# Miniprotein binders against q6w4x9r395to579, part 1

All scores and structures are predictions.

Target 1, 185 residues: q6w4x9r395to579
Amino acid sequence: GHCSLEGGSFVTTFDARPYRFHGTCTYILLQSPQLPEDGALMAVYDKSGVSHSETSLVAVVYLSRQDKIVISQDEVVTNNGEAKWLPYKTRNITVFRQTSTHLQMATSFGLELVVQLRPIFQAYVTVGPQFRGQTRGLCGNFNGDTTDDFTTSMGIAEGTASLFVDSWRAGNCPAALERETDPCS
Positions, changes and structure headers below are counted from each chain's first letter, unless a header gives other numbers.
F, E and O stand for the ipSAE by ESMFold2-Fast, ESMFold2 and OpenDDE, each averaged over both directions (binder to target, target to binder). V2 = 0.75 x the mean of E and O + 0.25 x the DockQ between their complexes.
[cut] marks letters that were taken out.

## First folded at step 3 (miniprotein)

Design A33
Fold by OpenDDE base, look of step 6:
Structure A33 (fold): chain B 185 residues (1-185), chain A 89 residues (1-89)
Amino acid sequence: as target 1 above (185 residues)
Amino acid sequence: DTLREEAERLYEEAKKLMEEAIRAFEAGNFELAFRLAEYAGLLIEFAIRLAKVAIKEGDTDPETIELLKLAEYLAEWVKIFIERVAEEL
């Protein structure tokens, strides 16, 4: 399964459902029993301009009981708040530079993350087949059905992205906008 | 929501994205125009698929048929637009 965060506000789920939102919060991208130690992948969005539609991905966070790995748009990698030099390896996670513009987080448990640093900060999440039907978050449920990807954290299927996205907020942030027309975004 | 309703939402979103893409194009921001149009294309293709599934599953509402036609028309328009934008990149 492949989930992508592109263009600052665009998401494509594991089931290949595309949608757009504007938010300035941390959101759960992926939760799954297949992630060890209550692991979760999160995306941090922030304002990139003055309008509500000027939002962009600024960091990706992998959070577990043992680690809080943050990959920021500034190419800073931290674990539990401490800056780490690349390549950085934990027990089951390795973060390294894949190319001049790409970082990769490789894991031993079937999660792969590629982060494009330039020209736009983007993220690509890949999960193994063992994750089928066992994922939740903004990346969807990876069950081959695009029609139920907008399932909230409470297990309710939504018809619009805004309520779906808001349900996966990891903090107290403003509500996400499904879209706002801004040609400068 | 029904499949038709979801398809309608996607169709409307694609339209809005294309409006934004047009504005970007007019402003000379061809990269943004291209990205928006590409994404609009994805949305509209999904809308088409949903509408077709609805029809296959027994949706006989004339509005669904009309939606499918409109979506297919928009998809073609998006394609043309993308080609035009690509000439500027």
Scores: ipSAE 0.000, ipTM 0.181, lowest interface PAE 12.2, mean pLDDT 89

Design A36
Fold by OpenDDE base, look of step 6:
Structure A36 (fold): chain B 185 residues (1-185), chain A 89 residues (1-89)
Amino acid sequence: as target 1 above (185 residues)
Amino acid sequence: DTLRERAEILYELAKYLMEFAELAFEAGNFEEAFRLAMEAGRLITEAIRLAAEAIKEGDTDPETRELLLEAFKLAIEVYRFIEKVAEEL
């Protein structure tokens, strides 16, 4: 399964459902029992301009009981608040520079993250087949059905992205704005 | 991190990159295979340097010497692979 965060405000779920939102919060991208130590992948969005529609991804966070790995748009990688030299390896996670513009977080448990630093800060999440039907968050539920991807944190299927996205907020932030647009447009 | 710890990180990363390089090679993506293998080569060379430096500075831990040996073995593998891939470019 492949989930992408592109163009500052576009998301494509594991089931290949595209949607757009404008928010300035931290959101849960991926939760799964397949992630060890209660792991979760999160995305941090912030304002990139003066209008409500000017929002962008500014950081990706992997949070577990043992680690809080932050990859930010300024290329700083931290774990538990401490800056780390790359390549950086924990017990089951390795963060390294893939290319001059890409960082990668590789894991031993079937999660891969590629972060494009320039010209736009973007993220690409890949999960193994063991994650099928066992994911939740902005990346969806990876069950091959796009119609139920907007399932909230409370297990309610929403028809619009705004309520869906808002349900996965990891903090107290303003409500997200929604627009259904092709991520490639 | 100690020199040994840093060397271990680089060693493990080099192994990972080589696995990916091999997959790329099998898929016929020789450019990617080459890139990844070259990066593995860079990392494993640095790992060797760091491990050797640790020993030079008085690291008497048998694990450091074992790491150095394994890193040399991997380096041979990496550069043989690079030569193989280069023939396909």
Scores: ipSAE 0.016, ipTM 0.284, lowest interface PAE 7.0, mean pLDDT 90

Design D16
Fold by OpenDDE base, look of step 6:
Structure D16 (fold): chain B 185 residues (1-185), chain A 102 residues (1-102)
Amino acid sequence: as target 1 above (185 residues)
Amino acid sequence: SAEELEYLAIELVLKGLRLLRRGDPSGLELIVEGVRLAVESGSPRLIYEIAWRALLLAIELLRQGRYEEAAELVARVAELLIEAGREEEAKRLIEEFRRLIE
């Protein structure tokens, strides 16, 4: 399964459903029992301009009971708040510079993350087949059905992206907006 | 120690980068000081990494129309490298920047 966060406000789920939103919060991208130590992948969005439609991805976070790995748009990688030089390796996670413009987080448990640093901060999530039907979050449920990708954290299928996205907020943030025009795209 | 200098250099540069990205010009002085400390540490990896980050920031500044700040950043970093005997690194930095402004 491949999930992408592109163009500042575009998401394509594991089931290949594309959608768009504007938000300035931290959202759960991927939660699954297949992730060890209660692991979850999250995305941090912030304002990229003055209007509500000017939002963009600014960081990706992998959070578990043992680690809080943050890859930010300024190319800073931290774990538990401490800056780390690349390549950085934990017990089951390795973060390294793949190219001049790409960072990669490789894991031993079937999760891969590629982060494009320039010209736009973008993220690409890949999960193994063992994750099929066992994922939750903005990346969807990876069950081959695009019609139920907008399943909220409470297990309710939504017809629009706004309520779906808001349900996966990791904190108290403003509600997400669904707009067709993005000046940052 | 060299390790202590590296640590401090990293912190200063990172803080400076964040400030400049937010439009705070005081970040430039922090970056410059960080580069100085990195050079003093003698760590080739650190020097390379900091120079690379400086270039990337310069590119971003150019995209924002902040041409003077971009030029100043590159010039001051290059100067520090030259003073430390890192002439090749300085040359590469300047050349890359020049290509971007053409």
Scores: ipSAE 0.057, ipTM 0.460, lowest interface PAE 2.8, mean pLDDT 88

Design F17
Fold by OpenDDE base, second read of step 4:
Structure F17 (fold): chain B 185 residues (1-185), chain A 91 residues (1-91)
Amino acid sequence: as target 1 above (185 residues)
Amino acid sequence: GSEELFERAKELIDRAIEAARRGDFEEAKRLLDEAFKLIEEAARRGLDERLIYALRLAAWLVRIGIEAGNPLLIYEAKILLWEVYREVKKR
């Protein structure tokens, strides 16, 4: 399964459903029992302009009982708040520079993350087949059905992206918008 | 029939989007040109006007996105195309 976060506000789920939203919060991208140590992949969005529709991805976070790895738009990689030099390796996670503009987080448990640093901060998530039907979050449920990708954290299928996205907030943040009025890009 | 042409046109647009996303604009343009031909043929064969409009719009959004250097339009095209496809499958 491939999930992408592109253009600051666009997401394509594991089931290849595209949608857009505007929010300034941290959201759960991927949660699964297949991730060890209660692992979860999260996305941090922030305001990039003056309007509520001007939002962008600014960081990706992998959080588990053992690690809190943050890859931010300023190319700083931290684990549990400490800056790390690349390549950085833990027990089952490796973060390294793939290209001049791309960082990669490789894992031993079937999760791969590629982060494009510039010109736009974007993220690409790949999960192995063992994750099929066992994922939840903004990247969807990876069951081959796009119609139920907007399943909330409470297991309710929503018809709009905004309500779906809001259900996966990791903190207290303003409500997400489904449509942008005027992109600043 | 017209439905087959729809599927082919959609596929070409999807491929064009992917080409554009990876920076292969020349390939994207070629694919879009072919897509436009199929769209017009589908129209001539009586494909639903709403579908024709949507396909045409999606293709144009990708084209304009490439020409203007605005990837947001390409992403919008992707969403539009998916929505149209969903509507077709519901029938």
Scores: ipSAE 0.382, ipTM 0.736, lowest interface PAE 1.1, mean pLDDT 91

Design F2
Fold by OpenDDE base, look of step 6:
Parts: sequence; C-alpha cells; structure tokens
Structure F2 (fold): chain B 185 residues (1-185), chain A 91 residues (1-91)
Amino acid sequence: as target 1 above (185 residues)
Amino acid sequence: GSELLFEIAKFLIDYAIRLAREGDFEEAKRLLDEAFKLIEEAARRGLDEKLIEALREAAKLVREGIEAGNPELIERAKELLERVYEEVKKR
C-alpha cells in the first residue's frame, strides 16, 4: 500500500483515494497493530501563507514507546528530541539520505517512508501486505475499498474529508477545511 | 516551532495516559519525561503560558497518578487535556 502527502494539502490513501484538506494540526497518518511498540506515523501541517487555504506539510513524526523520530522541512532529524546525524540507525529503524532532496526511513517491520525535502515538502508512505485491512488514520484502512477510507477514529464512515481528518487530530488545532482548489494553481 | 512542540507534548501525554491505563507504567514515565522536556522548550520559545501550565499540570497528574497508584489522577489529567483542546478551539 502506498499513501502520499503531496502538494501541501493533498492526500492519496493506501486504497488510492485522493482528497484534499486544509489544516494546521498534527494528524495521525497511520496506526496499526502491525507497528511495534504501539507505533504511529503522524503528519504536521502548518500555515504556509496568510489564507486558510495556504497550508503545507512541515514535518513527519514516527512515535512509539521507544522512539520519537521527527523529520522536519528544515532537514533536521531528531529522535527523542536529540538531533541525529545521517545515516541514523535505531533498533529497527534507519533514516538516511536517499538523494540530495529525499530522505528515507526504513524499518524492519514493513513500513517505509520517503520524504521529499525540496522544492515541496512531501511524504510517501509504503506498508507491506501484512498491513492490509489493519490500518487507520489519514492514509485509510488499506482494504481495497475507497468508499470507506473516511472512517473516523471512532469507526464511523464519513462522507466528507473534513470530519474524517478532524477525527484524526493528535493535538489542539482548528477544524480542517475541505476546499476544492485547482491542484495546478 | 513552539506549536509543534505543544502538539507533540500533548500527544505524548495522551499516549502516556493510555499506557498507564494499560499498566505500562515504566513506558508511560519515559514518555512523560520527554513531554516535560518538550513543554519546557515550548515555554522557552514563547508558547502561551496558560497552555504550558495546563500541559505541565496534566503531565504531573499522570506522574502522580502512576506513583500513587491512583487512577483518578490520571483521569483528571485526561479531562484537563480535553479542556485545553476546547480552549484552543475557541481562540
């Protein structure tokens, strides 16, 4: 399964459902029993301009009982608050520079993350087949059905992205906005 | 920068609460330690004092709840965090 966070406000779920939202919060991208130590992948969005529609991904965070790895748009990688030099390896996670513009977080448990640093901060999440039907968050449930991807944290299927996204907030933030804007603009 | 730290700290505290409810006290304590670090850093970066105080109090309540074996304190911490969310939404 492949989930992408692109263009500042676009998400494509593991089931390949595209949607857009504008929010300035931390959101859970991926939770799964397949992630060890109660791991979760999160995305941090912030304002990139003056309007409410000007939001962008600014960081990706992997949090577990053992690690808190943050990859920020400033190309700073931290674990548990400490800056780490690349390549950085923990027990089951390795973060390294893939290209001049891309970082990669590789894991031993079937999660891969690629982060594009420039020109736009974007993230690409890949999970193994063992994750099928066992994921939740903004990346969806990876069950091959796009119609139920907007399942909230409470297990309710929503018809709109805004309510869906809001249910996966990991912090204090205003409600997400669903705005149809030309992706080419 | 301070906002991000706030969000992460809050998440860590929530996570610690969950772990504490499950009886994983050692792991909860570790997360709380990290949360405290982030809270202090957020404070240094100029995060709203009321938010800082609320987070600090919540984290302390969880710690005290664990140490005293008092689940009520942990629940109070959760309630406090929920109030913080409501306050932020009103701003």
Scores: ipSAE 0.006, ipTM 0.200, lowest interface PAE 10.7, mean pLDDT 88

Design K1
Fold by OpenDDE base, second read of step 4:
Structure K1 (fold): chain B 185 residues (1-185), chain A 82 residues (1-82)
Amino acid sequence: as target 1 above (185 residues)
Amino acid sequence: STTRLRIEFRDISELQAWRVELIIYEEAIKSGVDVEFEYHDGRLTVEARGSPEAIERFLERVRERLKKELPDVEIEVEKEES
């Protein structure tokens, strides 16, 4: 499954459902029992301009009982709050520079993350087939059905993105604004 | 009626605080409770607001999860009803 965070406010789920939202919070992208140590992948969004619609992805965070890895445009920060030189390797996670503009987080448990640093901060999440039907968060449930991708943390399928996105907040923030993507637009 | 709940965690690391925040926020959403967080120098303070029933459910669930997932984290709770 492939999930993408692009263009500052666009998300494409593992089931290939595209949507857009505007929020300035940390959101759970991926939660799954397949992630060791209660691991979760999160996205940090912040204001990128004056208007409420000017929001963008500013960081990606992997958090488990053992590790905290924050990938931002300028640095990779780990558990101790220290910026790390790349490649950074610990346990079953490796963060390294893939290209001049891309970082990659590779894992031994079927999660891969590619982060484009410039010119736009974007993220691409890949999970193995073992994750099928066992994912939660903004990246959806990876069950091949796009109609239920907006399943909230309570297990309720929403028709719009706003309540769905809000249900996956991981911090104090205002309600998300939504704009559904129309492939014909 | 609205109940205000204050939860404090002392001697908690930043990583633990993040874990706690995730648990609390998830349960807050489930319970219909609004929460705010403040972390400073090993202390995490959580303020929660909601109906008395919502707060009770929230607190119970939080306690259960914390006990299971973060057994070494101690909590202090203050409740104010208005």
Scores: ipSAE 0.000, ipTM 0.213, lowest interface PAE 11.9, mean pLDDT 88

Design K24
Fold by OpenDDE base, second read of step 4:
Structure K24 (fold): chain B 185 residues (1-185), chain A 82 residues (1-82)
Amino acid sequence: as target 1 above (185 residues)
Amino acid sequence: STTRLRIEFRDISEEQAKKVEEIIREEAEKSGVDVEFEYHDGRLTVEARGSPEAIEWFLELVRIRLKYELPDVTIYVIKVES
């Protein structure tokens, strides 16, 4: 399954459903029992301009009972807030530089993350087949059905992205705005 | 089981082909996939072999990297054999 966060406000789920939202919060991208130590992948969005529609991805966070890894445009920060030199390796996670503009977080448990740092901060999440039907968050449920991708944290399938996205907030933030996206865009 | 993947890059220069090959070799190594290359007259053909899971991961990572590192290069998946 492949989930992408592109263009600052576009998301394509594991089931290949595209949508757009504008929010300035931290959102859960991926939760799954397949992630060890209660792990979760999160996305941090912030304002990139004065308009409410000017929002962008600014960081990706992997959080578990053992690790907290924050990948931002400028640095990789761990649990203690310390910026790490790359490659950074834990027990089952490695963060390394692919190119001058791309970082990769590799894991031993079927999660891969590629982050484009410049010119636009973008993220690409890949999960193994063992994650099928066992994912939740902004990246969807990876069950091959796009119609139920907007399932909220409470298990309610929404027709639009707004309530869906808001349900996956990891903090007390303003409500997200949505825009319809063309599947071909 | 073993899966065989064939991908092609068309209308690419030798310089581009070298870059593609580099990227693919790196990802193949990480994914545990064996790869072979053939470049002829602007076409690069890649044969990849590995487990179904390895091939899936390999292809995905290749797509991601190529999309951003070589945006003008198009990847064609020719066949997947299991």
Scores: ipSAE 0.014, ipTM 0.230, lowest interface PAE 8.7, mean pLDDT 89

## First folded at step 6 (miniprotein)

Design X31
Fold by ESMFold2, look of step 8:
Structure X31 (fold): chain B 185 residues (1-185), chain A 89 residues (1-89)
Amino acid sequence: as target 1 above (185 residues)
Amino acid sequence: DTLREEAERLYDEARKLMEEAIRAFEAGNFEEAFRLAMEAGRLITEAIRLAAEAIKEGDTDPWTILLLRYAEWLAEIVEEFIERVAEEL
């Protein structure tokens, strides 16, 4: 299954449902019992334009009981706050430079993250088939049905992206905004 | 200990009890599976309460929010499992 964060503000879920939002916060992108040590992927968005309401992806974080790996648009990779030279390897996770413009985080537990650093900071999440029906967060529930991809952290399916995105905030931050008539959302 | 630390402890214990309950169910020990799952449910309910209280009192650590989300998901699994085991009794 594939989930993408593109164009600074666009998301496509594991079930191929596209949407767009703007918010200055950290959001839970992917949560699953298939991730060891209660792990989760999170996405960090920050102001990107002249308007306070326009935001873009600035970092991706893998957080577990053991690790807090941050890959930021400044091309710095940290774990638990310490900068790391690439390639960086733990028992289950390897982070390396795939190309001059792409970093990859590969894992032994079926999660792969590819981050495009330039020209625009974008992220691509791939999960193995064991994750089917076992995910929650901004990437959706991976059940083959787009009608419930906007399922909130309380298990409620919403009809709009903004309520769904707000429920997945992982910080004290303003509510997210969505474009009123975005044809891709 | 903080509310978050106690919530973590209860969540971890509930998870381990559910692993044991599932093994008991697979072995056909349905009364034991039920007992273990009921205890896991009690612990996870308290873990959720403590994590939610920590957030209400100003804990903004992403880990605390993540813990609450995992605990809520585990509670759903426990409730479903208890109903399934009860059918075998």
Scores: ipSAE 0.018, ipTM 0.425, lowest interface PAE 8.4, mean pLDDT 82
Fold by OpenDDE base, look of step 8:
Structure X31 (fold): chain B 185 residues (1-185), chain A 89 residues (1-89)
Amino acid sequence: as target 1 above (185 residues)
Amino acid sequence: DTLREEAERLYDEARKLMEEAIRAFEAGNFEEAFRLAMEAGRLITEAIRLAAEAIKEGDTDPWTILLLRYAEWLAEIVEEFIERVAEEL
């Protein structure tokens, strides 16, 4: 399964459903029992301009009971809040520079993350087949059905992205705005 | 303990109970499985309440939110399991 966060406000789910939203919060991208220690991947969005529609991804966070890894444009910060030199290794996670503009988080549990740092901060999430039907969050449920990707944290299937996205907020933030994306674009 | 810490403790206990419930079920001890799952349900409900209360009171730690979401998910699992066990009673 491949989930992408691109262009500042575009998301493509594991089931290949594209959508757009404008929010300035931290959101759960991927929650799954396949992630050790109740882990999750989160995305931090912030304002990139004066308009409400000017939002962008500014960081990706892996959070579990054991680990907190924040990948931003300028640094990788871990549990103790300190920036780390790369490559950074934990028990089952490695963060390293893939290219001059890309970082990669590799894991032993079937999660891979590639982060493009510049010119646009973008993220690409890959999960193994063991995650099928066992994911929640903005990346969807990875069950091969695009029609139920907008299932809220409360298990309600939404027709639009706004309530779906808002349900996966990991903080107190304003409501997200949505704009439909042409799947053929 | 903070509300989050207490919620986390209850969540962990609920998970443990569910693991035991599953083992009981696999062993054909459906009554015990049911009992354990019901207790897990009680604990997880309280965990959810406490986590939600923490957030309401201003806990902005993303882990608290994540805990809540996992607790909610576990609650769903518990409910489904209870229904399944009930069919065997």
Scores: ipSAE 0.801, ipTM 0.904, lowest interface PAE 0.5, mean pLDDT 93

